# Ledger of designs, part 19: miniprotein binders against Probable 3-mercaptopyruvate sulfurtransferase (tum1)

Target 1, 298 residues: Probable 3-mercaptopyruvate sulfurtransferase (tum1), of Schizosaccharomyces pombe (q9usj1)
Amino acid sequence: MFSVGKKISFILPIKGVLQKLKDNAQKTVLLDATWYLPTDTKNGKKEYLESRLPGAQYFDIDEAKDHKNPLPHMLPPADEFASYVGKLGIDRNTNVIIYDRKGFFSSPRVFWTFKVFGHEHVFLFPNAFNAWKTEGLELETGEPRTPKPVVYEGAKLNKDLVASFDDIVKVIESPDAAGVHIVDARAHERFLGNVPESRPGLASGHIPTSINIPFTETTAAGITAPKPEEDLEKVFSSHGLTDKSVPIITSCGSGVTASVLFAALKECGFKDVRVYDESWSGYGKRANEDSSLLATGP
Short names: E, the ipSAE of ESMFold2; O, the ipSAE of OpenDDE; V2, 0.75 times the mean of E and O plus 0.25 times the DockQ between their complexes.

## First folded at step 13 (miniprotein)

Design w4 (from v1 with L2M E4P; at its last look DockQ between E and O 0.86; V2 from the best seeds 0.80)
Fold by ESMFold2, look of step 13:
Structure w4 (fold): chain B 298 residues (1-298), chain A 81 residues (1-81)
Amino acid sequence: as target 1 above (298 residues)
Amino acid sequence: DMTPVEKYIIMALWIFYLAREYLEEGKYDRALQMINLALKYAHRAHELSKKYGHTDLAEEAKRLIEEIEKLLQEIEDAMQS
């Protein structure tokens, strides 16, 4: 179960979810953002169709993407984001509460996506299915509802939340002058360059100057929930991240688990956090062709 | 800071809203499933509120049961057509 305290900013325990439903039932949408790595055999949409939190809509990160970019899960254009979420019944005033079946894995990516396009009323509900069961509440099965489409106005990409490859190059060319930390959410052995990447054509290693905080160090009970804020602060400080004003860029394989770090850092009050959307899927190709972009080892 | 009675009232209201959405979509079997679940939660809230002496919540649960029963009748009428 997610830790309890007096306040959670955007990470809601079940009682916070119920409070949102009480206050604004007609303006609340639950989103199932379940997604699995390409190497996993499970299917998030299939699981959503079998059962879901009552009324939940499915957010498919493989549909809500830039379809003209071969890199995985790249952010869609703002107008396509607006069209996509509008078809789910989400407008600018909708409270969006996002969960995934793994707990705290793909839902932060969708949370970040909403933040990028300026949606203020967006929240995470980790450990949702266990919390629902513990409260004795029933899941919904059968054919899901089809909400009436609405217009989503004012979607505009906030560049302060997204890093490009050019942003990465500027940091690694002058790391002390840039004053930015690049944080890699991948498993240690991938960061070190000790194992090949699963996607072809990618170098093994990491972005020079980056530090490794595997995203699982920020989660509890496997990946079912984030650690409590106090423990998150210890994780980050043990890696030298103590100044909440320092800009941070998170990276991973394809931008999904980098968003887990994004959410954990924001929960701890880090003010300037961006996700490198391409992550290793884009960078690793370049590093395979240009060794000056590649680092290995600790 | 939420009681079990309040939890069931909130859920009954949420499920009631979903039942109405299904009815408007013409998905009558789904609407019926949902409204019966809403009624189950509302009756549980009413039962618990009386057991624990929560008079204001008992009245709220009773009003909710009445609204749910009205929608249930509307759904059943639609299914007959």
Scores: ipSAE 0.729, ipTM 0.915, lowest interface PAE 1.0, mean pLDDT 91
Fold by OpenDDE base, look of step 13:
Structure w4 (fold): chain B 298 residues (1-298), chain A 81 residues (1-81)
Amino acid sequence: as target 1 above (298 residues)
Amino acid sequence: DMTPVEKYIIMALWIFYLAREYLEEGKYDRALQMINLALKYAHRAHELSKKYGHTDLAEEAKRLIEEIEKLLQEIEDAMQS
């Protein structure tokens, strides 16, 4: 009887979070990664300043990005990432527990970012605020603490977790040879090309050969948490994703919800998952100029 | 499964840690707020442990209360200076 060692999930219930706080309080950092779409009236940083999990720091995806790239939320250079998280009191040995106010929306992007740069001890805490309240625990208000800066060493971009435009083109040109699935996390109507994109200059449609799995199919109602693993497996299987060894590239509008799929796929044991960082914000511009890059319909 | 007593002890410890951090930062009002919360959790842990007959946890909670009270005094002293 091969004791299938319970893979310690990177997705933590509140009990798991408390256990980490007990075991390694001085080496644990809670990160509020709350982010809203630009069209939303809410602001994650402002909300963080109002209330947070006790001791939490804020990770701002609008700051921790490549500012030289005109596309939204492109990965920063490794040295800039290191500098940013170092100021948050995070080093390579820090247990990083990431949450967001929606529950499971923007936190996976930050999780993916940490993984890209080789951080091992990173976790997600879905539905953090509700879980906290349910346990009768209080939130922190007032001025946040200022962590002591530390040096984050050894940040290096893992290319195995990031897909480029060139990677996408390779799949399109040789779909049978590549054996790679491109999964689009966008809404179905956007995927079909039935609605205009909110950003100007972007084509309407999807990447040829791509599969549409709206990220909301992998989350509970209200995007509070990922679906249970059993349910996730059903979702992925229904879309033909049964072989956990087949390479997958996730895409979305700007790379945020693609990371939700990344986390869900990883939870289900998919071994090779990359996020197309440019996503439709970058690809849609290219497709607008080259019709061979654009597909519409199912 | 983690008992409510254990949860409150863990939280008291975490908040206690944060209170100390705030004190070191010179943020005395925040330190005071946090240390009072730590004390609240520690007392809850102590009361529940007694209620459920968990003698070891009760002793742990009691010790934690004493430590919290010491830090509280330090914070108060710092605020008066």
Scores: ipSAE 0.846, ipTM 0.948, lowest interface PAE 0.5, mean pLDDT 95
ESMFold2 (binder alone), look of step 13: mean pLDDT 89; pTM 0.875

Design w5 (from v1 with E4P R44Y; at its last look DockQ between E and O 0.85; V2 from the best seeds 0.80)
Fold by ESMFold2, look of step 13:
Structure w5 (fold): chain B 298 residues (1-298), chain A 81 residues (1-81)
Amino acid sequence: as target 1 above (298 residues)
Amino acid sequence: DLTPVEKYIIMALWIFYLAREYLEEGKYDRALQMINLALKYAHYAHELSKKYGHTDLAEEAKRLIEEIEKLLQEIEDAMQS
């Protein structure tokens, strides 16, 4: 039977980006969210300073974080988020269109961050640089914009989009009563516990009761773009995720690829999706000290 | 669905406003780079609109070229000061 389409897509092809620019009754900001693993020799900010989509600002998940928390990239306090994005010229009414140079890797993390703090007009632009070149559009080089800072009003953490360690423990302790699916975006061998984690001091394995959907199952052409919605639905249904109303918590190593799954699930109409921000960086440390928190194998 | 003419008009206008922001900041080399790019896009839009017979868009592109040329002159004058 036929589904009734009723959602507004937040994942924009280049023509959707151009339409937002055309229809802009309010400010639109293109946001470069490029990020690389700490062991990578590339640096997202350096690349942004060399070239960017015209007028783009840079969002650094390693600057816009909770500086009092030793875990990587933890969400900043709401007032610090507001101050950070205000310096980029973003207020609550700004249309924010987020891309990253890998295509569809770190931009969903920044998208999720905006959603967590209540920003409604936020969108993803996968495969941005290739799409730009294909349309015959030029990048900007030279010194980037220095926008006039604005005040960002009303940033407040939405608990419905974030899972805590306590939320995970409740699922583990009473999985039938919880009725929540925990979905791990990490590579399968990490989930099984067959390889050590790159960060020292973390257990190898996964959260008991969780299922594994490596985030690359949801992407196309490597990690350039998400799969089309119909293919995403096949991926999720093949893992038993068919009821769009069941709560889902996504996890990964540090919350970046869990956000790729967050975006893919939301695109498919899943109504209740949260990201476990600590992910394995926090959980794996606890599981290293308490084996009752650890599962291995399939 | 956006046409190629509309694409270049949108981009020309977007880049035009970026050029104005750079000029206001005193970043004349950046303003010049941006305004020349805006002019390129506006000319693409004008030429394509004539080729495809889009008379309203051709008029819009022409007006935009005039605005861009005025700002280009303003930028060049500022650079000579």
Scores: ipSAE 0.722, ipTM 0.915, lowest interface PAE 1.1, mean pLDDT 91
Fold by OpenDDE base, look of step 13:
Structure w5 (fold): chain B 298 residues (1-298), chain A 81 residues (1-81)
Amino acid sequence: as target 1 above (298 residues)
Amino acid sequence: DLTPVEKYIIMALWIFYLAREYLEEGKYDRALQMINLALKYAHYAHELSKKYGHTDLAEEAKRLIEEIEKLLQEIEDAMQS
């Protein structure tokens, strides 16, 4: 009887969060990663200042990015990441538990970012606010705490988790040889090219050879949490993703919802998953100039 | 699985920790708010532990209440100075 060692899931229920707080209170940081689309009237930082999980810090994806790159939310340099999280009181040994107000929307992006820079002790807490209320626990209001700055050491970008435009081109040019699946997390109509992109200068369509799995197919209604692992397996299998060893590249509009797929795929045991950080915000510009990069329809 | 008593003990401890952090930051109003919440959780844990006959947890909760009350006094003293 091979004791299938219970893979400690990086996705934590509230009980798991409480356990970590019990075991390592001084080395645990709760991160509010609430972010909304620019077109949304809501502001994550503003909401954080209004209410949060007790002791939570705010991770701002609009600040923790490469400011030299015109594309949205590109990964910062390793030293800038280290500096940013160090100011939040996070070092390499800190248990980082990430949540967002929607439940499972922007927090996976931050999770992916930590993984990219080699952080081991990082977790997701889906549906955090609802879970907290259900357990009869109170939120924190008022001025948040100011953590003592620490030094984050050893931040290094893991290229195995990040796909570049060149990586995409390699797949397009040799799809059979590459054996790589490109998965687009965008809405189906965007994937087909039936609707215009919200950003100017972007082509409508998808990356040739890519498959479409809208990220909402991997989440519960309202994007509150990932679907149970059993349901995720069904979703991925229905799209031909059955071999956990096959390399996968996820893409979306700006790299946020691609990370939702990243988290879901990782939960299901896929071994090689990369996020195309530029996503359509970068690729769509290129495709607009070169039609060979653009596919439409199914 | 964590029992309800354990849950509230854990939360009391976490909030207690935060209260201390706020005190160190000189944020006395926040410290006071948090320490009162910690006290609430600790008392609830204590009451539930007695109700369910968990003697060890009851003693733990009692000790925690005492520690919280000590910090509360420190915060109050700091606010008066």
Scores: ipSAE 0.853, ipTM 0.950, lowest interface PAE 0.5, mean pLDDT 95
ESMFold2 (binder alone), look of step 13: mean pLDDT 87; pTM 0.860

## First folded at step 14 (miniprotein)

Design Z4 (at its last look DockQ between E and O 0.68; V2 from the best seeds 0.78)
Fold by OpenDDE base, look of step 16:
Structure Z4 (fold): chain B 298 residues (1-298), chain A 107 residues (1-107)
Amino acid sequence: as target 1 above (298 residues)
Amino acid sequence: DLTEVEKYIIMALWIFYLAAEYLEEGKYDRALQMINLALKYAHRAHELSKKYGHTDLAEAAKRLIEAIEKLLQAIELAMQGDPEKAQRYIEKALELAQRADEILEKS
C-alpha cells in the first residue's frame, strides 16, 4: 500500500498554523495581507493597526508593487520585493503564513507573489480571525512590533507563474494548438460585457476563448475561505477543467482575484497555473484599441 | 491532532517570544501586555494538563510559566535602568522557554 504521501496543503486550518508555530515559532511570520477594493471605504493598513493576529506584520499590496507601471498591482522587481519583505523580518527560510480580514480575498495575491519570487515556505490561513476567535485565542491591539530587518536572498521572478500579454495573444491566435485555458475570475456580467467598466478607456467583454469562473464560485459565502477541495473539483469540472496537466492562465480585473483562482486550482492539483498580472486593467485598454482582442457574450 | 493543552502551550510560547521582542524594542508596556497574555495561556495549559493527567505537558507549562516570570523580571530591571542585568534575565528566560519547547516537541 503505497502511502500516497498526503501533499501537505499550503492552505492551513488553524490547527495547521499552530503546528507550524509548534515546529518553528522563531522562523514563522504571520502576515496580514488585508486589502480592499478602491471603492470600499475600509482600509487594510488601518485595520491592521487596530487589531491583528499576535505578532503579525502587514503586507501592503499597494506598496509592494511596480510603481513605474501605471497598472494596478503589477509585480515589483525582485530586488524591491526582497527589500520589502526583508524589512518585515522575512528571509528565504521564514515560514510565511498569510491571512486577510475577509478570509480569502487578497491573501492569495500575496501568496502568489511569494511563489513568483521562489519562496518555498509560504502558506495561506483562511478565515483567520474567525478561526482564532473560535479557538478562544486573543488578538493583538496597540502598536505592532517592529521586526529586525533581514536580508532576503535569491529573489528571482519565476516566469512560469506569470503570464504576459504576449502569452495571451499566443493563445488567441492558436487556441487549438496552445491547449491553454484562460480563466476569467471576474463577475459574469463583466465577462459578458453587459456592464460598463469602472475605469475609463477599457473595453467591455472578455478575452477571446476564455472561460468565466467567478472567483466567488471557488469560495465560501463572504469569501471567508476556499471551498473544500471536493467542491472545488466539482466547480472546475463543471467548466471543463478536468485535466490537471493542461496549462491554465487566470485573469481578473487587476490581478487580485485571479490569484484566488490560482490558489484554488493549485489546491486541486493543477500543475501549470499562471496569473496574467495585467488582467483586464491592462488588457481592456488594448482591446479598446483593437477589436480583434475583444469578445462579448458567453 | 493538537490537543487543547498543546494549543495553549504553543500560544504561550508564541506570545512569550513576542514579549521578548517588545522588550528588546524598548516597548515595555507592550511587553507587559504580552507577558500577561502568555501567562494566561500557560496557566490554562497547566491547569488542563493536570486535569487530563498529561504529566509531560504539565511540566512544559510549568517551565514556560517560569520563563515568562523571568522575562517579567527582565522587563522590570530594564525599566529600572539596568539593561545588563535585564539581558541576563532575558537569556535565562529564553533558555527556560526552550526547555518547555523541547518537551512540547516530544509530545
Scores: ipSAE 0.840, ipTM 0.935, lowest interface PAE 0.5, mean pLDDT 94
Fold by ESMFold2, look of step 16:
Structure Z4 (fold): chain B 298 residues (1-298), chain A 107 residues (1-107)
Amino acid sequence: as target 1 above (298 residues)
Amino acid sequence: DLTEVEKYIIMALWIFYLAAEYLEEGKYDRALQMINLALKYAHRAHELSKKYGHTDLAEAAKRLIEAIEKLLQAIELAMQGDPEKAQRYIEKALELAQRADEILEKS
């Protein structure tokens, strides 16, 4: 009964999701991580309150953040992450399955956040609403359940998954920067510096030495799902990423689409991938004040 | 690798436990809505399991329908203001659902 070419990964098709829901020894929580750009008229929390996968809780990227930092979506302190997810009924042993309404857009950011704080049992469910409908399953509407709070123990920032501004500076000032790839997930025109950034006060351009892989090159049917692993391999190799042991730092506007690349790279077996959490929202401001930090063009 | 029968049993169980949570919260309208959905999935599983000759899964679906009916009785008792009797029915419903779970795991 085996299907040639199938394997288990952290990116789950609906049948993999159902297998996790079947597991009686370990609690499963479905997370709606829907988030829209500030320029979008839609609101993820409002949509969650109207409908959701049955039993899903809402993970608000804009609430689960460092509230003392003016930059968008910065990782919260570990104790605040623990408190936040504990209120959603998530403890360290909980299987967490994350989806977003766009398909494969904001859910990888939440996936990465869980990985950063050491949560092992975390998975992505792309194209969730369409897959649910196709399988003949109903969404839940009406007032959502109130989760029973639990204690989340042992949240600790894993420095191997996060890059700081100082990490970026070390790469661009290194005499031998060929050992680390900085990969920018933004649209090509933003990378080139050909269009202004949507957030005010940011330079137009990119981090010196970085390469551009717009995150949409890693997705299928728009941004509905990631490409299959075979196709992802081709995308990365076409950009010179063939050695899966080289360190990679992903960046974007605010860390959301950089996490799409993080998930895609990890699916392909890249061993050392970090997200630059500040991304262009912080870097672009610094580069606007210090041109030595700014590159433009190809 | 999941069959259509297994899909509906898994979802019926998932929704059954959500209904129990809503009942515990005192959200009776939501609990009733979930119980009706669980019953729909369990009946579909039972029908398909008989059609395809899945004897063990048919038994699991049957146990689950019984669990759902017991939970419905618990919801009605809670709405009538008899929480002690409702609790006994909840415990019975959970025992029946656990039997269905055990059969599903062996499938």
Scores: ipSAE 0.791, ipTM 0.920, lowest interface PAE 0.8, mean pLDDT 91
ESMFold2, look of step 14: ipSAE 0.776; ipTM 0.914
ESMFold2 (binder alone), look of step 14: mean pLDDT 87; pTM 0.876
OpenDDE base, look of step 14: ipSAE 0.831; ipTM 0.931
ESMFold2 (binder alone), look of step 16: mean pLDDT 87; pTM 0.872

Design Z5 (at its last look DockQ between E and O 0.01; V2 from the best seeds 0.00; counts 0 for: pae E 21.1 > 1.5, pTM E .679 < .8, other shape alone 3.532 > 2.5, placed apart)
Fold by OpenDDE base, look of step 14:
Formats: C-alpha cells, sequence, structure tokens
Structure Z5 (fold): chain B 298 residues (1-298), chain A 110 residues (1-110)
C-alpha cells in the first residue's frame, strides 16, 4: 500500500511557514502581495513600506503585468516575469511564500502567476498578519531590504492554467461536449446583471452556462483565509462540482478573485483548473458588442 | 561582517536542530514555542546579514536586537519547560549575539 504521501498543501499555516524558514531560510522569500481594488483608498505598496513580515518583498500585481494589454491584470510575458521576480531575489529554487494584508484576497493571484510560469516551490500564507501577531512575532518596519538580483531561469507560460477568450467560446458553443465548468467568482448581483459594471463599456451579466460561486463563499469572513477543505468541498458540491476530474475555468472581474477560486479548487483536489485571465474586464467588452455572448439572470 | 552573521545563523540552526531532536524524543508540544523563537532568531539573523551586506548598519542592528529578543524568549521558555540543555544552548546564543552587537557598535564608532 503505497502510502500516498499527504500532498503537502500549498496553503501553509504559520507552523508551515516557520518550517520552511527553518529548513531553507536562505532560499525562502516572503512576498507581500497586498493589493486593493482601485476604488479602495488603501495602497498595498504604501502599507508594505510601513510594515511587513520580516524580510518580505513586495510583489506588485500592477507592475507585474502585461503593460501592452489595456486590460487591468493580464499576465506578463515570461521574460518580464522572470526579470521581475529575479529582481526580488527569486530564482527557480526559491521557496516563495505569498501573503496579503486582507488575508486571502490578492495573494492567490500571485500564487497562480508563479504556477503559470512553472514555479514549483510556491505557497500561500493566509491571514499572515493575524497569525504573526497571535504567535507573538514582530513585524518589520523601516526601509525594506534590497534583495540581491538573481536570474530566474526557465520561465515558461503553462497554457494549461490559463484560459483564453477562445477557450470560453468553445465552451459556450458546445457546453455538453466540452464538459467544462465556467465558474464566476463575482458577486451574485453582478453575475445576474442587476447592477452596472464599474467600468464603462462592459455588459452586465455573465458568461452563458457559467456557474456563480462568489469567491467570498470560499473564504472565511473578511476574506482572511480559505475555508477549511471540508467546507470548501461542501461549497463546491452544492454548486454541482463534485467530479474533481472535470475541467474548470474560473473568471471574475479582473482575474484576481478568480485566482482565489483557483486556489480553493486546487486545495480540494480539482485537477484541471484554469483562470480566464481577461475575466469580465475583457469578456464584458466583447459581450457588449455581441449579445450572443451575454447571459443574464441565474 | 556578513561572515560573522553567518556564524550566528549556524548557531541558530544548531539550536533549532537540537530543539527538533528533543521534540522528536519527548513529543513535547510546548517545545514548539521555543522552536518558534529559535526559527525566528535564525530568520532575523539572515536578514541582519543581508542588511550588513547592503551597508545598512542601522537596520542590521535593529534585526540583531530583535534576534536577541527572540533568543531570550527561547531561553526563558526553555527554562520554564525544563529543557536545560536547550536553555544552555540558548544562553550561549544570547551571549554570542551580545558580543556581535558590541563588535558592530564598536565598528560604527570607529
Amino acid sequence: as target 1 above (298 residues)
Amino acid sequence: SPEKAQRYIEKALELAQRADEILEKTGDEELTEVEKYIIMALWIFYLAAEYLEEGKYDRALQMINLALKYAHRAHELSKKYGHTDLAEAAKRLIEAIEKLLQAIEKAMQS
């Protein structure tokens, strides 16, 4: 009986983080991925400069993106990603532990990004600040350290983790044949099309055949952490997601909260999960021009 | 020098290893608290070394002081929980850190 070694969860409690630090301190980088919606008055980078986990570097999702794409958070090219993380002192062998100040909001996007480019040693640390405080540990203040730049080698976009618009269209055109579930992480009212989009030129509604699972259903109150695995399974099951072999595409407004679903689904053992990077920012524009792409109501 | 910081990192690692050994033998969950602070001391030393390499001596000192604090916590808890060997090791670490601090302070005054 090959003891299927308990797949070490990529979601780490503080104990797990400490273990990583113990085992490989010199090859571990803590990443503050704190990001807020543009409508929020808070600024993640500013907060990072004020306080952080000791030694943490800041990963700015607004910088580490494709600047040539007008959409808000499209994946950068592989070389740009490599350059960006290299400057953070991260190479292929670095243990990357990602957290955010909310707890489990923007860090999954960064996690997904690392996975997309084939980084193996990447982890999430939910509710990092609270966990840190609870354990009586101190935050770092003052000027952050300047990491020694390194070369990140082997960055290659894994297309299996990214869904394109074309992929979405394929599902819409042949929902029964595709056997793919599209899961929208947006708020229910947005999904229904009952509220206008904040960005101009976007249709209100959802992708035809998509399922709505607001990402907040997968997180603890305040978006501090993912729900326990058992609870996540219940959530997904309640939405008809019971077969873990069925391909899933997650979507949201801009690709951030879709990644929360990505992480939650992966935690539950779903094997084939892709993030539609354009999400509604891209899709909604298309749907605004082509009504056949738009569904409203449940 | 960064090299000196590395020595302290090694000492912290050794201490952590000893803690692990004790944990494995005794199963004492309370020792996890001690280990936490040892690990943190280690992490902070690593950061201190980096700051030294960057020429950020003030930051390095801050980190070393924090490491010292964690070492003290480890020492206190080790004593409290009756882990004499670990307590002694922690004490040695404290002494070493203090010497390092003195050396750095002296270097900054020169």
Scores: ipSAE 0.775, ipTM 0.894, lowest interface PAE 0.6, mean pLDDT 93
Fold by ESMFold2, look of step 14:
Structure Z5 (fold): chain B 298 residues (1-298), chain A 110 residues (1-110)
Amino acid sequence: as target 1 above (298 residues)
Amino acid sequence: SPEKAQRYIEKALELAQRADEILEKTGDEELTEVEKYIIMALWIFYLAAEYLEEGKYDRALQMINLALKYAHRAHELSKKYGHTDLAEAAKRLIEAIEKLLQAIEKAMQS
C-alpha cells in the first residue's frame, strides 16, 4: 500500500546527515553526546578528545544540567541551556545532529533536551561511527575545532514535553480517569523490585500503574540503533500501546533511557510523550519514605 | 565450629567484593541477563553473611535461600546462552551458597 504523504523523521541515515553537512544555506553542528554510567570504565569526553566525527562538538550531559538540584541530570534553566549551546556555536536556526558512540543510548536525552527548549532543527544520527566507516569517511583526530560562540535566543521550557512528580501523583491517584500511560524504561528486575538500586536511599520497585518496556526492546543489539519502525510498532503494541493519541510519560533511573523511549515513541507517531526528568532517582527516594507510592512485582 | 563459620563468612565477603568490582566496571544498564542474576545473587549472599555475623540466623537463612534461587537462574541462563565462563562462575557460587546454608543450619541447631 502506497501513500503520497512522506513522514518527516528526525532520525537520519548517513545520507541525510551528509546532505545537511554540505548545505550552504543553514549551519549544521554535529554533537557528540556520548555518556556512560559513572561506574563504566569508558569516558565520553575522553573519547571525544581522542577522535570524533569531523567538526563535532561535545555536549556534556553532566555539565549541561541544573547544578542547584542534587538529583542527577536534571534539565538546566532555559538561560543556562542557551548559554551552553551558544558556546558550542549553536543558535536557533542551527541544524543540530546528535550522535553517541553506543549509537542510540545518550543521544536521545540530548535530542529531548533540545526539543524541550524549543529547538526545531534537531536530529539523531544512530550507529554513527559504523555508518561513517562504511561510507569510507575519516574521523577527525587531534585538537577539536573551536566553535565561534553565538547568542541563542528564545529558549523556553516546553512543559508539554516534561512530566513532574505532581503529574505522576495525579496518574496514580486516579489511573482510569487520568488516561495516561507511565512507561518505565528500566531493566525488568529493577521494575519488579527484585534487585536493590545502585544509588543509596532508593526503594526497589516501580511507580504504581506503570508499564515496563526496557529500553533495549526498542534498540538493535548492542544499542547501536533504534529498531525499524515496524518492529517498534510491534514492541509497543505488545505492551498495549496501540492508540497513538493517548498521553505517555516515560521514566527510568535518571532520564537518559526514558529519552530513548521518547524518541522511539515519537518515531512511531505517538503524539503526546513526556519524559519524567526526575525518574527513579527522585521518585524512588519518596517511595522509600511513603509506601503508597511504591509497587512491586509484575 | 566457629572456625568453619568464619571461613564461610570470609568467602562471602570475598564474593561480595567481586560483585562490587563487576558493578564498578559495567553498571546495571549494560549487563547481560546472566551477569545481572550473578550480581544479584552475590549481593544477597553478601547480605546473608552480614546477618550471620550479627547472629540473625533466620534473616541470614532467608537471604541465602533467595541468593540460591538467583544463582541457579544464572546457571540455567548461562548454559542456555552459551556463556561457559559465567556458567562455571554460577556453579561455583551455588556451591559456596550451599556450604554457607549448611553452616547456618548447623549453627541454628546449637
Scores: ipSAE 0.000, ipTM 0.125, lowest interface PAE 21.1, mean pLDDT 83
ESMFold2 (binder alone), look of step 14: mean pLDDT 76; pTM 0.710

